# VH-VL binders against Protein RTF1 homolog (VIP5), part 2

Target 1, 136 residues: Protein RTF1 homolog (VIP5), of Arabidopsis thaliana (Mouse-ear cress) (q9c950r261to396)
Amino acid sequence: VPTFEDVKEVTIRRSKLAKWLMEPFFEELIVGCFVRVGIGRSKSGPIYRLCWVKNVDATDPDKTYKLENKTTHKYLNVVWGNETSAARWQMAMISDGHPLEEEYRQWIREVERTNGRMPTKQDISEKKEAIQRTNS
Short names: E, the ipSAE of ESMFold2; O, the ipSAE of ESMFold2 at other seeds; V2, 0.75 times the mean of E and O plus 0.25 times the DockQ between their complexes.

## First folded at step 1 (VH-VL)

Design a7 (framework fv_levilimab; at its last look DockQ between E and O 0.07; V2 from the best seeds 0.00; counts 0 for: pae O 10.6 > 2, placed apart)
Fold by ESMFold2 at other seeds, look of step 2:
Structure a7 (fold): chain C 136 residues (1-136), chain A 122 residues (1-122), chain B 111 residues (1-111)
Amino acid sequence: as target 1 above (136 residues)
Amino acid sequence: QVQLVQSGGGLVQPGGSLRLSCAASGFTVSSNYMSWVRQAPGKGLEWVSGIYSGGNTHYGDSVKGRFTISRDNAKNTVYLQLNSLRAEDTAMYYCARAPLEYSSSWDYFDYWGQGTLVTVSS
Amino acid sequence: DIQLTQSPSSVSVSVGERVTIDCKSSQSVLSSSNNYLNWYQQKPGQAPQLLIYWASTRESGVPDRFSGSGSGTDFTLTISSLQAEDAAVYYCQQYYSYPLTFGQGTKLEIK
């Protein structure tokens, strides 16, 4: 079972998504990573969930939006728990903040509750290395 | 307090042109999907055109090549240019917003303008 | 294009009764566990108003007596305890693919 620190190291922030958006490696790199998705708001502010990226959807080139200083039609399909929670999101909805330990615990509980799948420590290690190569 | 205030309709001869306006307040048009939907008298709703926050446009088959959607971000206003008008274009024209805020941003129209009547007759 | 067919075309019922309106899509509007289907209410002389999105999610401020159900190609709007103010035309609309399309409408009248 990956630790909170393991997951945090492969959680991609909005600024990094915007930086990598047009790179040829973008889609291969971010599949299997995590993102903090803004899923709504409450009286006290935005509500986030820590979600696992399953693929990039760019199949509708007319559904464009702004991501920081760029325009894109790329969306992230992400999962929280198991595949029945799969949803497509604009990357503009991804937080630029770091994940919270409570968000990690919520993710673990949801995976357990739904009998879902999670990455192994080896999967995480491979993603960490891929991210490091990109930053170098 | 989202509002969409429409103007620019009226009576036009076949083959004529009009420009419809939809002035928005309470949100920015450039951050939302903006659309036009029309309704002929006594008939159902027909989607006409839309413009994404990134600027891409889409049109219904019955109006493609004759109508043009555009926007002026400084005025926070969306336009529909209606050219080569026909009798079957007679309808109430609504502008509508699909939200692109903190939630999933798919094209369900949560706010509508009051409607602008376009009548095409000789 | 995705065609939406509503049934019935019109219905006349009494206050307090349960009403169902069906919407059948010519193609599935399901993607990634979301059904890209909306329901709108249009009262005489007014613009349409959103009732339901994602097939079953009630818009803020919509009374609990309205509910949506279904998946893929078959969808239903239910009004569980009809009120006089519910007399209107109801439309389904898909937003799965362009062109966006509406059902032909179902006119709900009070007896």
Scores: ipSAE 0.006, ipTM 0.537, lowest interface PAE 10.6, mean pLDDT 86
Fold by ESMFold2, look of step 2:
Structure a7 (fold): chain C 136 residues (1-136), chain A 122 residues (1-122), chain B 111 residues (1-111)
Amino acid sequence: as target 1 above (136 residues)
Amino acid sequence: QVQLVQSGGGLVQPGGSLRLSCAASGFTVSSNYMSWVRQAPGKGLEWVSGIYSGGNTHYGDSVKGRFTISRDNAKNTVYLQLNSLRAEDTAMYYCARAPLEYSSSWDYFDYWGQGTLVTVSS
Amino acid sequence: DIQLTQSPSSVSVSVGERVTIDCKSSQSVLSSSNNYLNWYQQKPGQAPQLLIYWASTRESGVPDRFSGSGSGTDFTLTISSLQAEDAAVYYCQQYYSYPLTFGQGTKLEIK
């Protein structure tokens, strides 16, 4: 079972998504990573969910939006728990902050509740190395 | 295409309970934000409750602790359980969809059910 | 809770006139470059219908005489060249934070 630190190291912030948006390796790199998705708001601020990226959806070029200083029609399909929770999100809805341990615990509990799939520690290690190679 | 068909309204005494149903077609409720909005006779709209695709729920302050939103994915149906009903809960209740297809667009309601009347009267 | 206050409460206008409806939020609804404010139209005996989302984006099928503007705390719905079928109650709604809230409504009557 990956630890919170394992997941934290492969969680991608909005600014990084914007940086890599136009790179040919974008989908290969991002799929299998985590993102913090804004799922609503409370009086204390945005509510985020730590989600596992399943794929990048760019199939409708008319569905454009602004991400930082760029325009895109790429969306992230993410999972929280199992595949029945799959949902499509604008990358503009991704947090530029770091994940919280409580968000990780909620993710673990939902995977358990739904008998979902989670990455192995080897999967995480491979994504961590891919991210490091891209940053250098 | 997209349709929301509501049922379960009626007349009930104060302190009573009622369950509202909202059957969806043309989309899956588990992939969308589903919400209930009510309107007292001659009054404005009041958001009551919502449920995200992942199961998280939210409630308006006036109904928190008394109402429960839920769904049955096999029936593609959203429910609102109304408990401990009061006279001020008398309203037309609408179910509404906010599509998660456009995640930045969640919480705007592009499809509404026909409404069902709940009357709380002694 | 975020309070939305609409003005005017009601307005009576002639066909062809321009109508402006204001919505003021008790706190900013701007986040991540988006204004989290919607406008709905409700005709008598009908469910509400979405007109505008993100403060200024017109829903598909809505006539282009409807437009939304504003940012932060101050928002405006404008109906240019009013038609008889536009008689309705208009609501603004914020989805910046829970609980979601609506303005009290503006009744638009045709003279």
Scores: ipSAE 0.006, ipTM 0.577, lowest interface PAE 10.0, mean pLDDT 86
Fold by ESMFold2-Fast, scan of step 1:
Parts: sequence; C-alpha cells; structure tokens
Structure a7 (fold): chain C 136 residues (1-136), chain A 122 residues (1-122), chain B 111 residues (1-111)
Amino acid sequence: as target 1 above (136 residues)
Amino acid sequence: QVQLVQSGGGLVQPGGSLRLSCAASGFTVSSNYMSWVRQAPGKGLEWVSGIYSGGNTHYGDSVKGRFTISRDNAKNTVYLQLNSLRAEDTAMYYCARAPLEYSSSWDYFDYWGQGTLVTVSS
Amino acid sequence: DIQLTQSPSSVSVSVGERVTIDCKSSQSVLSSSNNYLNWYQQKPGQAPQLLIYWASTRESGVPDRFSGSGSGTDFTLTISSLQAEDAAVYYCQQYYSYPLTFGQGTKLEIK
C-alpha cells in the first residue's frame, strides 16, 4: 500500500496541469498520477477527493472551458475507489493545494470497500521519477 | 452565445406565491451549478439558493422552508418557487451559472440572467 | 456564517487614479492553497459581472487594470488606472462554505 507521502508526491496540482497542458508528454505524464477533485462545499468548507487519473479525454473539441488563463477541451477521467466510479472532470475543478492525510485515508477506505485496484509502490516510484524528470 | 433569460416576477400580496423561471441557451443546466441571487432595492447581493448538477440543493438561511429550487432538464430551465412571501422578499432576483462539468463542485458565477423583479406589498 | 466586510463603503475618484477596495472575512477562506473568494462588478441597471475568481485570477475579457490580491482573511481589489466606465458597485463573495455570502458592496463614483 503506498504511503501518504508516496501519494502526495504523485498528486498533480492544478497549476502544474495548466503548465504542462500543451506539452507532448502531458497525457503520458499525468495518467497514473493523483489529483484532488473538488466535489462540493459544506459548512466546514470545500470537500475534496483524491482520485487516480485513468486517461485524458480530448475527444470533443467543441466542449471548451477555462483553465487558469488558457482555454482547453481536455478533461480528466478519474477513478475514486474502482472503475465504476470513473467520472470526467474539468481540470479547472482540480485543487491547487496539497492533499490532506484524511483525504488519503478516505481514498484507501474507498478502494478497499469497492475492491478496487491499489497501486503498488513500484507504480508510484516510476511515476515519481517521471515527474522529477519533467521538473529538471 | 451563453444566455439566461428570466421570467415570472411581479407584484404579489404578503403570503402569496410566485414561480420564477430561468431559461438557458448555449449550455446545459444539468451540467452546471445554478443559483439564485437577489438584491433588495438599494441594497447588496444575497445568495438565495443553488442546485448542483447531481440535483442536490442548498438554501440561504432567510428562505429555508419557503423557497424551492428545481430544474427541468428537457426544457433546460431552472425554477425558483417562492412561497409564503414577505415584504422583506422584495428584490430583483438573478439566476446565475457556475461552470462545472459532470461534478458537484463549482467556483464562481460567470453568467447572470437579466433579473426578475419581485415586489411583495399589501 | 462567514461575514465579508468591505472598505470603503463608497469612494469618489478621478479618471487615471488608482483605487483599492478591501474585503475582510470573519474567518479564513483559504483551503489547500486556494482562496475561495471572487470579485464582481455591477454597473447601474445591470446584472453583476465576474471580475476575479480564486482571489487573483482575472476572468477572460476583463481589462488588465483590474487585479486581485490577498490570502486567508484579507483581500484587495485594485484598479490601477481608473476609466469612466469603471463607475460601479464592487462586491466580494466567498464560496468556501454554505451559505454563500457577499460583502456589502463598495460604490465607486468617477468624477
């Protein structure tokens, strides 16, 4: 099971998504990473989920939205728990903050509850290295 | 291209009811967070109600139990049912869109309707 | 509920001047490095229009002279070189928690 620090290091913030949006390595880099998806508000503030990025959906060029001060038709298909939770999200809905340990624990519980696939430490290490190469 | 066209306002007696409509074009209301914001004459803005893409609703403290937000996806229209109206409910009512795609989250109101005046007077 | 207090309540300035409008929140609206605060402009007889979201991101089509700054509880909208068309009421709004709330508004009059 990957640790909170493992997941934190491969969680991509909105500002990095915006920065890498037009790069040829974009999809290969972010697939297999985590993103914090804003799913609503409560009396206590914004609610986020840590989701695994399954793929980039750029199939409909007519469906554009703003990401920072750029315009894009790229969406993220993400999973929370297992594949039945797969949902398409605007990258504008991705948090620009670091994940919280409680969000990590909620993600673990959801993967276990739904008998979803848990990434290995090897999966995480490979993704961490790819991110570090990009930030060189 | 994105447009919100409002209707359904008017003058009503205290205790009366009105239904406000907000017809959308250029986007799909079920894919966005839709809200009602009101403004009493000469006063500031007050958030009234909102409906998420998934259908969950929220209300401001002053209208809970009296107002109901709803939508008709086939008509691409959002409604606000105003019941048990009081003089304090007199205001211009705006519908507003917050952008989102297939989520229950939203960030800001990027498009607003023209407003519908509701006057509650005896 | 989160209360937003704007200052000044009104201000009268000349074309070309810089104006600063402050918005103070009763509690932090900062979560995960994002400030859940927006700024709107409302001209007489019109619906409000979005100027700034996430405290400092300028909405598309909004002139460069408008900028937002601040974090947590203290936020500022700056108009660096006032134009005649900037006469309006400006509102801050938090979307950190329910219920959503607006500041009381700042009326900007151009001489």
Scores: ipSAE 0.110, ipTM 0.699, lowest interface PAE 5.2, mean pLDDT 88
ESMFold2 (binder alone), look of step 2: mean pLDDT 90; pTM 0.929

Design a8 (framework fv_levilimab)
Fold by ESMFold2-Fast, scan of step 1:
Structure a8 (fold): chain C 136 residues (1-136), chain A 123 residues (1-123), chain B 111 residues (1-111)
Amino acid sequence: as target 1 above (136 residues)
Amino acid sequence: QVQLVQSGGGLVQPGGSLRLSCAASGFTFSDYYMSWVRQAPGKGLEWVSGIYSGGSTHYGDSVKGRFTISRDNAKNTVYLQLNSLRAEDTAMYYCARDQYDYVWGSYEYFDYWGQGTLVTVSS
Amino acid sequence: DIQLTQSPSSVSVSVGERVTIDCKSSQSVLYSSNTYLNWYQQKPGQAPQLLIYYASTRESGVPDRFSGSGSGTDFTLTISSLQAEDAAVYYCQQYYSTPRTFGQGTKLEIK
């Protein structure tokens, strides 16, 4: 099971999504990473889920939205738990903050609870290295 | 005042179908995961199915492939479609408000239950 | 799936006494800081009602004579100073994994 630090290193912030949005490697890089999805607010502040990126959905050119200083029709199909939870989200709803350990523990529990696919440490390590190369 | 009002039960022969409905009021329905729990006469509780606000579903092994849970957030209603019914499906069926779809670690329990809908499968 | 075993299956006690109901899980239902075990009360002809969640937290409106304890695999519901209205079937339930599962129930009779 990947550790919290492993997942944290392959969690992509909104600013990085905006930066890499138009690059030819975007989909290949982002698929298999995690994003911190804003799902609502409580009296204690915003509520987030750590979701696994399944694919990039660019099929609706009429469904544009603002992502930082850019306009895009690209959405992320993300999974929380198993494949039945797959949902399409605007990248504008992705956090620009680091994931919290409680969010990581919630994600582990939900994957196990739903018999979802748990990424291997090797999968995560390779993704981490690819992200580092892009930032060099 | 939270209310879950159920309907759609009845007597049906083996192999038949029924659709159960649970109409919710008194809370923001779209914020909650909703579940169905059944109880055979004189027996214990068995979780049947659950559905997230976004439509993702889970099923107990005994009903998988035969029952379908669905919801209409605009109508504040959760449904359970029962197909290929068997004598052992005879039970009181309860809908229940499940976890808050946004707050992890606070609401992972069944805090409100409908009155129950009796389903009898008999020839 | 996770199996929950309750003991005793039934118990008869008098008003004012204390009763203890045990629930044993086939595997740990502790994750991080939360224990995913709940207790419900079901009176004859009625839907179940939540009593305790996360092993030891009382639901709003539940009298303080009801208390829950335990961690990992072994859990206990304690009812002190029993009242006549406490006659019911009590169920433990795990929320750790799908499918959610319940214990077989403990019937509490007041004599």
Scores: ipSAE 0.006, ipTM 0.551, lowest interface PAE 12.3, mean pLDDT 86

Design a9 (framework fv_levilimab)
Fold by ESMFold2-Fast, scan of step 1:
Structure a9 (fold): chain C 136 residues (1-136), chain A 124 residues (1-124), chain B 111 residues (1-111)
Amino acid sequence: as target 1 above (136 residues)
Amino acid sequence: QVQLVQSGGGLVQPGGSLRLSCAASGFTVSSNYMSWVRQAPGKGLEWVSGIYAGGSTHYGDSVKGRFTISRDNAKNTVYLQLNSLRAEDTAMYYCATEGIVGATDYYYYGMDVWGQGTLVTVSS
Amino acid sequence: DIQLTQSPSSVSVSVGERVTIDCKSSQSVLYSSNDYLNWYQQKPGQAPQLLIYWASTRESGVPDRFSGSGSGTDFTLTISSLQAEDAAVYYCQQYYSTPWTFGQGTKLEIK
């Protein structure tokens, strides 16, 4: 089971998604990473979930939206829990903040509850190295 | 308002089949986890099966291989197909769902909406 | 599988009295600051109704005389001032991992 620090290191913030959006390595890099998806608001503020990135959906060039200073038709298909919870999100809805430990614990619990796929420490390590190479 | 209305129960002989229906109103079944829970006469509650948003299913060991949970999104209805029925399957069958508190909640806490129940009697 | 054991199996008390029902889990149901243990009330001829979730959070519309306590493996449902309409069977349920399991139930009768 990956630790909170493991997950935090492979959680991609919105500003990084915008930076890498048009790079040829974009999909390969972010698939298998985590993103913090804004799912709503409570009286105490916005509510986020840590989701695993399954793939990039660029199938409809007419469905564009603004991401930072760019326009894109790329969406993320993300998983929270198991594959049946997969949902398509605009990258504009991804947080630019760091994940919280409570969000990590909620994610672990939901994967366990739904008998979903848990990434291995090796999967996480490989993504961490790829991200670090891209940032150098 | 949120409601689950059930139908499809009845009397059937051992080895027979029935399909139970659970029609939802006030929410969409494809957005929620849906469960079937049964209760034999005078006995306690037993979870039978569940279906997640998107269609993944799971079953209790006592019914695995004999029962099938499914849904029809267009009809906003969840089904439980009961095959190879045995006397010990005689029970009131309830459908139930969780987390119908609004889009901002998205937290799973328990089965807070239940159907009225459908009686299934398996006897010779 | 997680096994839940309730005690007592049956209890008779008078209106206005306090009653407690215990639920013991074969393993911890605590995760991320929440205990995934629920309490349901079932009156004759009716479907179960959720009373308490996350061990101690009262469901909307449930009277404040109902309260839940405990953590990990040992849980208690308390009714502080019993009313006639509280006669029912009470079930604890774990929502921690599949298969979801229920306690055997506690029948509460009013004298």
Scores: ipSAE 0.005, ipTM 0.540, lowest interface PAE 11.3, mean pLDDT 84

Design b1 (framework fv_ebronucimab)
Fold by ESMFold2-Fast, scan of step 1:
Structure b1 (fold): chain C 136 residues (1-136), chain A 123 residues (1-123), chain B 111 residues (1-111)
Amino acid sequence: as target 1 above (136 residues)
Amino acid sequence: EVQLVESGGGLVQPGRSLRLSCAASGFTFDDYAMNWVRQAPGKGLEWVSGISWNSGSISYADSVQGRFTISRDNGKNSLYLQMNSLRAEDTALYFCAKDIGYYDSSGYLFDYWGQGTMVTVSS
Amino acid sequence: QSELTQPRSVSGSPGQSVTISCTGTSSDVGGYNYVHWYQQHPGKAPKLLISDVSKRPSGVPDRFSGSKSGNTASLTISGLQAEDEADYYCSSYTSSSTLYVFGTGTDVTVL
């Protein structure tokens, strides 16, 4: 089971998604990372889910939206627990904040509850290295 | 051009019900949170209720909790507010407002508003 | 429950600068950079004027500016014009008893 710190290091914030959006490495880099998805609101504030990026969905070039100062038709297909939770999200709905430990614990519980796929230490290490190389 | 058009307001007696509608156009309705905000005659703005893009998260102001129900129909680009057990203090112009989304850097920002529909609760 | 406190009214002459304060607590204005300002002309819907403390949406003149210090946010209107005569509302995310709070509103009169 990856630690909170492991997951935090491979969680991509919205500003980084916007920065890397047009780069040739974007799809390969982002797939297998985590994003903090804003799913709604509560009396105590915004509700976020820590989700694993399954793939980048660019299949509909006519469905564009604004991401920061850019226009894109790229969406993220993310998984929270297992494949039945797979959902497509605009990157504009991704948090620019760091994940919280409570969100990490909720994610662990949901993967376990749904018998979903837990990332391996190797999966996480590979993504950490790829992100580090890109930030160099 | 983004447009939000409210309807369904009117004069009702205390204790009765009204259902408000908001017809949206000019944006991808099912990608954004939607809100109801009201303004009593000559008074300030009061947030009433909000609903996420997929109806998975719904919130209400304490003043309307248990009496009002917000809902949306993404197939019809429409937002609704079912108002039950109406009170004189519910008298207000009710605005439909579009959120810019659900992420922590923006924090409950309403970028477009309709012109409102007037609800008068009086005997 | 708690509203953000604004002065009831502010007045100025054309060409002057006026500032409207919006005072809250550490659970709203002081705790987050989620302060927004809306302009409402008589008989009209509110219009987003400033977002996230100081960001101007497209189409808003640069004479409108926002800032924040501690628990107080401020909207400044420079080079005041007749068409600025309107009600101005601040708003903030809140972590207290409700999700979203508006200010009490300020009536700006251009003399």
Scores: ipSAE 0.013, ipTM 0.575, lowest interface PAE 8.3, mean pLDDT 85

Design b10 (framework fv_ebronucimab)
Fold by ESMFold2-Fast, scan of step 1:
Structure b10 (fold): chain C 136 residues (1-136), chain A 124 residues (1-124), chain B 111 residues (1-111)
Amino acid sequence: as target 1 above (136 residues)
Amino acid sequence: EVQLVESGGGLVQPGRSLRLSCAASGFTFDDYAMNWVRQAPGKGLEWVSGISWNSGRISYADSVQGRFTISRDNGKNSLYLQMNSLRAEDTALYFCTKDYYGSGTLYYYGMDVWGQGTMVTVSS
Amino acid sequence: QSELTQPRSVSGSPGQSVTISCTGTSSNIGAGYDVHWYQQHPGKAPKLLISGNTNRPSGVPDRFSGSKSGNTASLTISGLQAEDEADYYCQSYDSSLSGSVFGTGTDVTVL
């Protein structure tokens, strides 16, 4: 099971998604990483889910939206738990903050509840290296 | 195709109960928060109630609080509204709606899928 | 009852632009919550026209645009056409109600 620190290091913030949006490596880099999806608000503030990126959906060029100073039709298909939870999201709805430990624990519980696939430590390690190479 | 179909409306006397149903198809039902919105004849839209994907968050308009109960059955792709102690002012076309984005909680991006509505008339 | 205030009616001639305002309070639009817009033709269900202040869903013409400043949001219809004759509603979230609120609705007449 990946640790919270492991997951935190491969969670991509909205500003990084915007920065890398037009790069040829974008999809290869982002798939297998985590994103913090804003799903609404509670009385205490915004609610986020820590989701695993399955693929980039660019199939509908007419569905454009603004991401930072760019316009895009790329969406993220993410999973929270297992494949039945797959949902498409605008990158504009991704948090620019770091994940919280409770969000990590909620994600673990949901993957276990749904008998979903858990990323291996090797999967996480490879993504950490790819992200670091891109930032260098 | 993505659609919502409401049923269960009808003529009912004041003080009685009625249960509305909404059948969803064409999307992963348990990824989305769902709502009931009503519209009295010739009047505007009024949000009635909303429910998160897992029923962990439920909210009601003040006008129906304590009288109406929203629920969902994700295994049947169905949304329900149990209406008790009905009043003449509850007379309206009742729409079932899906949130645009919000794979869990209420009010994220607006409501992108609407049914055609089911008419509830409260009269003696 | 609706919490957001819209004008009862707005009218324009074909090809002109019309703007519909939606005024909220400090518990909804003024608190920073996004505004969504719906179009409703007589006898039909509402259609989502603008999501999240400015986003047009697929299939919505670029003649429709949204904006927001302070506690007021606006829907602008440019190049007004006969088929734009309909009722328009804004919608937001209200933190004091922990639920959604709709505007009072605006009837758009094409002269």
Scores: ipSAE 0.005, ipTM 0.531, lowest interface PAE 12.4, mean pLDDT 85

Design b11 (framework fv_ebronucimab)
Fold by ESMFold2-Fast, scan of step 1:
Structure b11 (fold): chain C 136 residues (1-136), chain A 122 residues (1-122), chain B 111 residues (1-111)
Amino acid sequence: as target 1 above (136 residues)
Amino acid sequence: EVQLVESGGGLVQPGRSLRLSCAASGFTFDDYAMNWVRQAPGKGLEWVSGISWNSGSISYADSVQGRFTISRDNGKNSLYLQMNSLRAEDTALYFCAKVYDYVWGSYPFDYWGQGTMVTVSS
Amino acid sequence: QSELTQPRSVSGSPGQSVTISCTGTSSDVGGYNSVHWYQQHPGKAPKLLISDVSKRPSGVPDRFSGSKSGNTASLTISGLQAEDEADYYCSSYAGSYSYYVFGTGTDVTVL
C-alpha cells in the first residue's frame, strides 16, 4: 500500500496544472498522478478527495473556463476509489494545497471498499521521477 | 425537512425551448451534486443530466447531449435545465434529484421532487 | 440498448416473498457494486429503497433486501404487504458518460 508521503509526492496542485497546461508532455505527465478535488462543503470549509487522474478530456472546445491566467477547454477525468466514482472536472476545481493525512486515509478506505486498483510502488516511483524531470 | 420543488413544465411544440427550475430547501444545497431524471408517461426512469456542487463536473445522457444544458445557482438554492430543440420523445415528467453523498457518479438519489410535466406535441 | 432488464411484473399474496431481477452486463451491474433500487407508488416520486447492492437506508424495513451475482442484481421483498404494491426500478453505474442506467421497471401486485 503506498504511504501518505508517496501519494503526497505524486499529487499535483492547481498551480502546477496551470504551469504545465500548454506543454506537449501535459497529458502524459498528469495521467496516473493524484489531484485534490473540491467535491463539496461543510461548516468548516471545502471537502476534498484525493483522486487518480484517468485521462485529460478536451472533447468540447466550446466549454472553456479560466485556469489562473489561462483559458482552457481541458478537463480531468478522475477516479476516487474505483471507476464508479469517475467524473469530469474543471482543473480550476483542483486544490492548490497539499493533501491531508485524513484525505489519504479516506482514499485508502474507499479503494478497499470498492475493490479498486491500488497503485503499485513502481507506478508511484515512475510518476515521482517524471515530475522531478519536468521541474528541472 | 428536505424539499425539491420543480417548475417550468408545460405544453410546447416540437423544435421549441423550455427552461425547468428546481427550488431546494432543508439541506446545504452547495454540498451536493444534483441531477435531472425523467419518466415518459407509462414508461421507466431515464437519467438526463447531472452537475457537481461547484459546476466543475457536468454530464448528459446521450439522448439529450447538445440539446439540454444543466446549471445551478447556489446563491438561490436552485437547479435548472435549459431544453432546446425539443422532440416528441422528450415528453416526460422531469424530476429533480439529490445525490446521497457529496461525490456523484456511483451514488444513489436519496431525495426526489414531485416532478414537472413537459409535453411536446404538434 | 442501455437499459437493465427487469421482469415486467411479479405478484404475490400477503406474507409471501417476491424477487425482482435486474440484469445488465459486465460494464454496469457486473462490473461495479453500485446497484440501487427505487420504489414508486402511483402518482408519487421514486423513493430510495436499497443502495450499493444491499444497503438499506434509514427507515426502510428489513423485509427489503438486495443481492448480486455476476451480471444480475436482485431485490427480495419478504412478508409482502399491501403497501408494497408499486413499481420498482433498479439502476447501475455504467461509466463516466453514462452515470446512471435504469432498469425497465417491475410492477409488483399484491393479490
Scores: ipSAE 0.014, ipTM 0.629, lowest interface PAE 6.9, mean pLDDT 86

Design b3 (framework fv_ebronucimab)
Fold by ESMFold2-Fast, scan of step 1:
Structure b3 (fold): chain C 136 residues (1-136), chain A 123 residues (1-123), chain B 111 residues (1-111)
Amino acid sequence: as target 1 above (136 residues)
Amino acid sequence: EVQLVESGGGLVQPGRSLRLSCAASGFTFDDYGMNWVRQAPGKGLEWVSGISWDSGSISYADSVQGRFTISRDNGKNSLYLQMNSLRAEDTALYFCAKGLYYDFWSGYYMDVWGQGTMVTVSS
Amino acid sequence: QSELTQPRSVSGSPGQSVTISCTGTSSDVGGYNYVHWYQQHPGKAPKLLISDVSKRPSGVPDRFSGSKSGNTASLTISGLQAEDEADYYCSSYAGSYTFYVFGTGTDVTVL
């Protein structure tokens, strides 16, 4: 089971999504990483879930929205527990903050509850290296 | 008792404007996102517009985008819908509905609804 | 723009069970576990009956239950009673562009 530190290192923040949005490697890099999705707000503040990126959905060029100072029709299809939780999100709804350990624990619990796919430490390691190559 | 009461509906000619109001009571209005949902006679429900607690997030259905404006006055516990360039297909019962959290879309369902106010667009 | 498909009407006798289907696509009902059901009596506001496919809000009798398989969600009313005569609407989250998609509605008649 990947640790919190493992997941944290392959969680992509909104500013990086905006930076890499137009790059030819975007989909290949982002798929298999995690994003921190803002699912709403509570009395205690914003509520986030750590979600695994299944694919990039660019099927409708007319459904545009603003991401930072750019306009895009690209959405992320993400999974929280298993495939039945798949949801399409605007990248504008992705957090620019680091994940919290409680969010990591909630994610583990949900994957186990739904008998979802748990990534291996090797899967995570490969994504870490890909991200590092892009940043260097 | 948590309540939402709509008003401002009526008969209006195509191309004219109308303003709907929704008065909230029995809960802390500025803690919740709010929605307008409509129902044409004999038809299903259609989400029209939503607004977050602080008016920082606003969204519209494609069918009303550019013609309708949602707003709120937290000091008066009131939600509004300004409807411009009205069309026959805007004829419907308009409901005010409370979201679950600060954003109008949080939880993706609405737990408290008003009785609705009827808008008829006809010559 | 789009709406979820429900049967126009369903009828039953007191004590029977009736089921209402709600069919969408993989981009709404099939893609998410955010399917909700509302009950609307004539002349009254809609009332939330079931949330998140199968969760019963406080005060809703356990005669009402929800489920989902693929692109179709279902509401089942067991032990049908006269007061269950109403219109029933499903809704689904449909992504952050659309937010809410509602069903065409089902009229439940108790004989």
Scores: ipSAE 0.006, ipTM 0.583, lowest interface PAE 10.2, mean pLDDT 86

